# Ledger of designs, part 5: VHH binders against Phosphatase IMPL1, chloroplastic (IMPL1)

Target 1, 311 residues: Phosphatase IMPL1, chloroplastic (IMPL1), of Arabidopsis thaliana (Mouse-ear cress) (q94f00)
Amino acid sequence: VLSEVSDQTRYPRIGAKTTGTISPAHLLEVVELAAKTGAEVVMEAVNKPRNITYKGLSDLVTDTDKASEAAILEVVKKNFSDHLILGEEGGIIGDSSSDYLWCIDPLDGTTNFAHGYPSFAVSVGVLYRGNPAAASVVEFVGGPMCWNTRTFSATAGGGALCNGQKIHVSKTDAVERALLITGFGYEHDDAWSTNMELFKEFTDVSRGVRRLGAAAVDMCHVALGIAESYWEYRLKPWDMAAGVLIVEEAGGAVTRMDGGKFSVFDRSVLVSNGVLHPKLLERIAPATENLKSKGIDFSLWFKPEDYHTEL

## First folded at step 18 (VHH; from ab5 with P99I)

Design ac3
Fold by ESMFold2, look of step 19:
Structure ac3 (fold): chain B 311 residues (1-311), chain A 118 residues (1-118)
Amino acid sequence: as target 1 above (311 residues)
Amino acid sequence: ELQLVESGGGLVQAGGSLTVSCAASGFTVSDNAMGWSRQAPGKERELVAYIWSGGSTYYEDTVKGRFTISRDNAKNTLYLQMNSLKPEDTAMYYCARGIYKRDWPDYWGQGTQVTVSG
């Protein structure tokens, strides 16, 4: 098991060294409560009619998204009145002098939610001085007539859990036997075209590449060991903050797609079961360097201006 | 129904200032995250500035300190005030609802051309 741990540390860890002045147990309890409270809002909406006007569907998505974010915000503010928050819709709220930044995606996989396709989640990650300290993702499964949830969580150094049970990445050691996941945005830019090529190439040599539609869910599936890797360009902090910690705490590896040390504010992410990470980077890193040579900007984005980090 | 109409572009000397506007219809600007992107000749569209529904803002480093995003809720209009303009700021400027929202389609206007000489 010592060799297993040694392999898990091949890449720089991205999780915080500590949860700061808030104990791991306390931070975990609040991050789980926040994610579950947002998920209760989303659950109220999963059985509402979808065979309606497009305006009515768009309003359902928007209303659910905003209500979930508001519910999550209330939990955070009630428990930690001075913490900084970055929400996908509402933006930056709170005291920039705080060491804690909550990165909130109140509905990851909004297209899937709109269609009733059972791959979406509420994702809440907490950074301590710029590094993930605690995380929870509540995943929706089952689909129409059978909706259910499961809760993923982690604290830095505390391992990863699903519904209270320890989880670990897979031990698959050959790409030919790997199930991989990626995603595509709606912008058909050079990063999109590059990822389409990666998609084609990896489908030629693996057990397949899934395009499931929810980044936090994809990373939780890697952490659970039912998929071997996930990568995507152009994600935002709220897309990534929770999932990356859950993968790392499940024994996985997390980098930028160029192989560099990952920050939640980076514009690319590769997560894997660890043992496959170098093999995946053999193709992914050169593709990413090619994008950089074309002038595609991978510098940090959406970092709150006054939030102090140790990145 | 849903429309975004940019205006206010033009030719301006380097070091000058210009404000572009985006009139929205079919939704409330202050209830949504909104942004400005730009596309220079031969380059990809890039984010310039962003304002969340709560009023907080984000700027790309190349424009920070020179550009200001704002909104007028009574007019349902988004603005970009551009100061200390450089030739590198020459581009078509687009407003959008939910710029770079991965899981839901972006809504873009037709753009307004800003050209900075000299």
Scores: ipSAE 0.570, ipTM 0.819, lowest interface PAE 2.3, mean pLDDT 90
Fold by OpenDDE, look of step 19:
Structure ac3 (fold): chain B 311 residues (1-311), chain A 118 residues (1-118)
Amino acid sequence: as target 1 above (311 residues)
Amino acid sequence: ELQLVESGGGLVQAGGSLTVSCAASGFTVSDNAMGWSRQAPGKERELVAYIWSGGSTYYEDTVKGRFTISRDNAKNTLYLQMNSLKPEDTAMYYCARGIYKRDWPDYWGQGTQVTVSG
């Protein structure tokens, strides 16, 4: 059994060093309440009949997304009326002069939700000056006739929890013994193609690569220690803000896929148990650099205009 | 039943302006995130701008300050006002519903060609 070696010496921390004038406990309380409230909305919808038509199914997804986000927003606004919000559905709400930015995915894993396939999640994270300060992810588990939820939470420097219990990344130190996770966006661009090659390569050398379809869930599985790594291109801030903090606080490592310091506004992410991070980067970083050399844009995106960051 | 129809493309001189439109049917534009993407010959399709259902907007850096995405709810139509056009803006411009989503299928129009001459 290898000792738990923190990869903190190898990769810079992404979590907020401070939460400003608001206590970490208070932020955590509100993010948990917000995520829970959104999840309740999703739970009401999860057992609704699925319309066979594209429009009917699309409407169910859209309505659920919007209703969940609205419920989350009410919680956030009630507690912090002056905070900035970046929601997947509603967009940017509030004053950019705020140091706090809430990143909200009201339904991560919409395809899974649409089909009644586990898993999907409600993901709520709050940044302080661009760095994750608190996070909560409510994962939907089980399936039709037996839906349940699992709640992940973290504060910067406070550790990671699942259903109120401390969780930690695995200690697996060999890729050949690792279960890995990746994701693919809908657009079949060069990044997609590159990741397909990575998927193939890692499938060959690991115990397997899962494609689950929900970024927040994938990261939480790494934090829980049941998977060793997750990576993906072109995720949005609301996809990543909560999950990356939960992984880091569980003892894992978070970087860009080129190995650089990660921001929630980046266009690539690699999370792992820390121990495997260098080995994964041996393959992932060159592939990512190749994309960059071809002129593919990896600049920060979806950062609200004039939002102050200390990245 | 769902449909997106782009229009307004054409030939314009560098420095000129052009507005492309996207008429939607089968769904309400204002209830969805809508966006514009473009694809130049030999290049990948790239996001240009989109507008959330809440009305906030996002622009790629290459078009910031020059392009404006908007919508007319009464007409159920999405617009892209393009000013100070450059030859590098030459592309097929596509309108889409939900192009910001990770893995949920997007709905696309057939596109409208914009050509900027130097």
Scores: ipSAE 0.616, ipTM 0.845, lowest interface PAE 0.8, mean pLDDT 92

## First folded at step 19 (VHH; from ab5 with N32Q)

Design ad3
Fold by OpenDDE, look of step 21:
Structure ad3 (fold): chain B 311 residues (1-311), chain A 118 residues (1-118)
Amino acid sequence: as target 1 above (311 residues)
Amino acid sequence: ELQLVESGGGLVQAGGSLTVSCAASGFTVSDQAMGWSRQAPGKERELVAYIWSGGSTYYEDTVKGRFTISRDNAKNTLYLQMNSLKPEDTAMYYCARGPYKRDWPDYWGQGTQVTVSG
């Protein structure tokens, strides 16, 4: 079944135009293996008791994050020893002269994980000169006594897959029929307040706005077509690198929240099924511009020093 | 049981240098991502510098080349060396465990005041 791809004429594609000297298939293979390996670590920890002290719970989360990331790094380094890595926990590893940058979130949705609430994931993306080239997200689904995983993957120009099957964004063309997703950080600043207002407004005009708590999962749900959009301020590259490619390759649109061209180093992201993107921006873009006018920083961040990009 | 205590703040002239410290207890600083943030009067709190558990660092553009984040594992202490200070660097400086992580709450100290006179 062929599905329509969103009109990408309106929004520049973010996926890498080339994968350089490494084939897309090889990159995909390694990102999938890396994400899977991390997910296995998380699966071993997912059934551990949650009724512990704050410190104990924090330690569980930290230990799981670190162990997952270490497992992922081992896979990446084994296959590509000269690639640059940006991990949530371990930070920047490797030579910045590399055209390839791996963005790794070993456990996206740590709060959910800590509580045994479904909707967390392992997220691995690889950039070529700053543009996503391949991605894999392993989503944990179900819950206590019934944990399972769902694997999303994509290569630039190769489409998006879930459990090996092609996926596509929805064709929903009305906000009133859309299920939307957003997220919040823990800092109650102007961006948080602005997004709370957006949350309120879109809750009023849509079928609902979910707050799931895992950016990679949220984006994958858009790619899967079970939600129409996701937006959030101040995500990090490791939060977005995989999910944005999966959405784009599923036929969706990816921009900054002001409607501008997106980079994984941006401080805002809006993904959608493409069709709804302009309508969403009618409200989201002005709100974002207002933040900018107040002097809130929207410059690129967490870009490794001297890493070459073609953005 | 977890605690972060900042110190070293004070008044310094423009162009001067100052080092602020953050003593941690209840956890190991080297095992965590740590960061410094600052809040100037009338402005929101902003990230200044970040150090991952692996030891790599990140700096906001406003402080690049002037500030250095480091840690002493033996002392379980985080540092921010600030050189070439400017009046616009005047702020309450906070250290945090995993600052600005999306999925997990940050742990903050009480802050130390840095004032740069023009």
Scores: ipSAE 0.795, ipTM 0.906, lowest interface PAE 0.6, mean pLDDT 93
Fold by ESMFold2, fold request of step 24:
Formats: sequence, C-alpha cells, structure tokens
Structure ad3 (fold): chain B 311 residues (1-311), chain A 118 residues (1-118)
Amino acid sequence: as target 1 above (311 residues)
Amino acid sequence: ELQLVESGGGLVQAGGSLTVSCAASGFTVSDQAMGWSRQAPGKERELVAYIWSGGSTYYEDTVKGRFTISRDNAKNTLYLQMNSLKPEDTAMYYCARGPYKRDWPDYWGQGTQVTVSG
C-alpha cells in the first residue's frame, strides 16, 4: 500500500470552497440547462450536409458555434443578469465585480464536428472567485445515423454525475494498464514537439494513448473511469473550466503539467484518476520544466480584467 | 479566399510609437475573434493582444498599458497601436483570425517587421 496510492488529496483541490450566495443545486440546474440548450443547437446542425464546399463547411461550423454560444448566453443572462461571462468567440460580457465567471465553449471538438466524428461537446463551467463551482458538459456520441448525447455535471463538493448517476475515476494503479489521452494544437512549436515526445514515450509504457480531439470529452472520459489520464498544453479557460471540476469531483487529481496547483487560467493541465498522477508527472513534469527553461511562457492568461480571484 | 495582410511596420526609436494594420478579406473582422502575435529572433511566437467578436480585449502583461488593439469594421481592418516602444518589442508582428484553437486552423498573415532601436 503505497503512500501515493492511498493519498488522493496529495494535490491541492481546485474546486471552489463555496458556491457563494447561490446554492450548489441552483447553480447546477442553470449550468446544466445552459449546456443542454447549447447542445440542442449543435444537435440541430449535426445532420446537415458536410459533402459541400470548404467555404460552406466553414460557415456551418462558424454559424453553429455562434448560435450555440448565443443560446447558452441567453440562459445565463436570464437566470443571472449580473454574472460575468467569458465566451470563446463573443468574449467578455458583464461586470468584472461579479464573483461568478462563466467559461463557455459552445463547441469543443470543432474539427470532429465538421467531419461528423463522434467526439465533441458543449462545455459550460462557472467559477466562484476564480475556482470552479459548477460544471456541465454535453457529449455527442454515436456518430452518423446514430447521434445521441450524454450529460456530465458536477458541483464543488457535490460529486460528479453522468446522466444523473454518480461516477468515479478508475482504480488502475499501474501505467502499463492505463489508457491515456492527449491533444495537440495546430502550431508545431516547442510545446507541440515536447508533447509528441511524451506521446511516443507513453505509447511505449501504457496500454495506449488516444488523440481524440475534444478536451472536455477527454476529461469526462477520465471522470467516467474509462480512461486514466488526459494532458495538454495551451488550452484556454473555456476549454478546461468544466472538465477539470468533473474530474476532481469524480475523485481524480488535477494539476498543471509541472505538478503545480492548477488554475483555469493556466497554460497546461494534467488530469488523472489520482493514484497514477505522481507516476505520470515523473515524465511530464521534467518535460514541462525544460520548456520553461527555454523561456516558454506558462504564466496565467485570458483572465478578465479586474476579475477577483482567490486561487 | 481568406487573406490577412499586415502592414505599417518599420524602424522606430525607443520611446516612440507605431501602428500596424491587418487588412482582411474573405470574412468580416467583427464576426471573428482576432489577435496580434509577435516573434522576436530566436524566440517562440507569443500572443500580444486579442479582441473578441463582441469587442472586449485581452493584453499580455509585457504590453499592457502600452499597446491597444482595435478594428475598423468599415475598412475590415485590425490595428495594433504601439506606444512607449522598447527594444524588446522588436519582432515580426502577425495578425490572426481566431484564438489559438487547438482543433481548428487559424489563419495567419505574412507579418510586418517592427524594429525598435536604442
């Protein structure tokens, strides 16, 4: 019985200590409604023709993205007119004095959506003073001729759910039995090259590494216990805010890829089933420190001006 | 086709000002999130400033208070106004459509060189 296996709290929790003046149940209700409403827009578009010009496909993606975001914003504004919102495309709306910041990715897995490949989602997370307080991700599954969804949700301290049922990360305690997930950005920079080497290394020592193409989906798969870990450099707050809380509330661990305490405004993330976290960091943290030694910037980013955090 | 063309770079004395421009074609600049990045010799490309479609902005700490991102929708053009320039601001400046989405290609311009002497 190793200390690392028996101590799931070894890494600082990232979820909020409280949901403030709004009850966890109320915040959860609205975050789920917001994510589901955005997903209705995406579902309407999922069967539209894709064997069209590239311009027509790009317009479908852009129109779907914007319509999903607008639908999500309407839900949030109707329920909480004074909250601050950070949307992937539309940007910052509301008063920076709000303790609540909604981080919205109206279509995570854009290329997958464009191809009809069944790994994309709507992701909505709400922070309380900089820490995730409630989250929902609506995942698209099945694919052409068989599209369906499932809904992940969590509140800080309230556990994680999938379609209303409690979920928990896996108990896998050896990397050689682990199914891992990562992702890559479009720019082939030093972070990309470093992660390509990590990808190679982990394929040598694990049951396999997936590159599925949707960060929120990847984190939900860790929370479900069907994969053991996910990591990626250079994600934005809207990519991560929901998924990280869902993993943590399912009993998993969340850090930066250097092993430090995670914030949704950080430029790296490692989530796992917890027990494997130290073993994963043995390879991931030194690689990340090498990037930092080359002057690669890992300071916080995309935090709204004057939004107060207690992270 | 979609195209981004940067212009307005040049040589400027330290403490001076310069505005670079990015003319867009094939899309409307106000319908998309847009950004400026820069790459100094021997360094990685870094984000400088960002403007969302809704008009809100974000700046990296190294330029905050000195640089201003803006757009002119009638001219379909993105701007970066750079004040109080320092030698460390010497770089090739690129405009881009969209945030750095890992999953959907961004469109980058060819860049315009800004050189700050002194």
Scores: ipSAE 0.564, ipTM 0.827, lowest interface PAE 2.3, mean pLDDT 90
Fold by ESMFold2, look of step 21:
Structure ad3 (fold): chain B 311 residues (1-311), chain A 118 residues (1-118)
Amino acid sequence: as target 1 above (311 residues)
Amino acid sequence: ELQLVESGGGLVQAGGSLTVSCAASGFTVSDQAMGWSRQAPGKERELVAYIWSGGSTYYEDTVKGRFTISRDNAKNTLYLQMNSLKPEDTAMYYCARGPYKRDWPDYWGQGTQVTVSG
């Protein structure tokens, strides 16, 4: 299925124009297998006890994160031995001359996982020359005594799917009827304070703002059409690479929070159902420009140094 | 109990070199991503250098080619070698386990002051 985003869109596409020498179907198959394989590790871990010492819980989180990443890496390396990988835990591995960069978050929503709160995921995105080419997110739902998963996926130009079924963003056209999502990091800096003000203001004018705790899940909920927008400062490539493509391929819009063209290596993201994007930017973009005027750095980060991009 | 103790700060002339250290206890320094951040006078804390558990590294643009993050597993210590220092590098330098980790709390040391004159 072809995305409804056209050349006349208000916001530039962020997905790759091609998947290169690897067909979209093949790349999708591997990215989905990688995410599902990591999710099998996480599913085994959700059944382990949480009524334990803090050190024991911290070790469970760390062990699960590492084991999920290792499982994902094995799938990627078996299928594409020289691809470049950026893993949240293990870091940069592979051939920097590769056009393909895999951005892996083996456990998005780590605090939620630790508490058994049902909003966390495995997120795998693969970039072609810096632009998302294929993505899969396996979301954990249900919670204690009823854990389950659902799989989101997309290829550039191929549309977005949940459990094999085509999905689309909502058509909600008024902020006062929108369900919004944001998140906060643990650094309490000016970006954090600015987003606290945005949170307050948007709770006043919308149907509510959720702070769910898993960026990939939040973006998939926008793509599914059950929420209208998600924004956050200070995300890393592994937080964003998969979710942004899934939103775009579901017909949504993706920008930086200043409204500029998004790169996976940017320090901010706004995704939405598209219709609401300009209205959300009316408040979000000036707040972001104010941070930039204070000298807050929004330059690219965590990009592997020699990785070639078309950004 | 987790502990991060920075040391090695001091006064250095522009163009000079300095190594700051971070002794870790309660965990193995190679088990998780580690980083150095800094807070300059009148500025916010910012990431400087990052080392993943697998040993790969990341540097902010302002320090690339001048700073090197490393670790010594035998001493359970993280290092930041700073070369070609500039007055703009003057800051309190903090060692952290997983700085800017969104999804799990990080742990910070108390910092060591680096002052570059010139």
Scores: ipSAE 0.640, ipTM 0.854, lowest interface PAE 1.9, mean pLDDT 90
Fold by ESMFold2, last read:
Structure ad3 (fold): chain B 311 residues (1-311), chain A 118 residues (1-118)
Amino acid sequence: as target 1 above (311 residues)
Amino acid sequence: ELQLVESGGGLVQAGGSLTVSCAASGFTVSDQAMGWSRQAPGKERELVAYIWSGGSTYYEDTVKGRFTISRDNAKNTLYLQMNSLKPEDTAMYYCARGPYKRDWPDYWGQGTQVTVSG
């Protein structure tokens, strides 16, 4: 049963209705290869020295980001020379008339990578006319002396997989038994302050709220069923494009934090196992509406100007 | 050592133009994504313009068509050309070396004040 929990909820699906002229299997093959190729670059860097100057550590992070992105770009361009690409570091590349937009995060969880803390990933999502069509996230686990990876993937309508095995969200139906995840940026603005209060409130009523530090990893953990929800304000398309499809294809729900229909270009996301989604929104949506009433904009961010969408 | 120094702010009449600049040292401006953000009195800092290392750009809707971000690699300097200025553009303008990641700190300058009267 695919997306069974999501089909039973009131939340619109966010995945593409079609993969266009490229078959789901072909798109999946390339998105997995792209993510794995980027992850090979990151794996080469995981044991490089970190007890060095801050400039040397910053250079390691920057060099690893750029090399991973370049490796991912090479795979995409060799397979689809005219597709549009939005890379976190390199920016917008390719044919703006393309229906396909690749959203690339070559190293999600950068502080964790810099410290050797085992929660970071390579995240690659491809949109068809603005909606996720295929996705892959390669997660780093284990940590120093024990680095390893696992690969999450999904196609719209095709279900979600981890290392080739079908996965599904948890069945937990009470917040009191839920393990939740959120994240915070470095800007201490009203969205940050609001989310600190949400963090506090949810730690009072759940089994705990984690702040792990890698958005794509957090969403994959929801899809795997080992956590029940993840939310965060002020994310960018490359932070979200892959993880949201993986959650939805594992049977989860995806919305904006105000409960509205999610777009990869929105600046907030709530993902969950589905059954808990309305209960989480009871607190999260009003908090988000309060921020919007102060003039804080959570819509359309970093969308390429000429990229045609059905949003 | 890494530094970002903004300059070129000042007082300008509504409808006028102004260019602010950001001199960088310790890295090359074309090697990193960079941007301009602004903070108006009593408001939160907001991104207004962004340039990726590859040269593509992004603008927030409130400035699109009026502002232009650019860089001069020979001078290692980032620019923001601001045209058709409005009183609402009054703010402290900061340049930053990205990424605008929630999990890795941006590097910020100290800012330059732009004041639009009228």
Scores: ipSAE 0.583, ipTM 0.833, lowest interface PAE 2.2, mean pLDDT 90

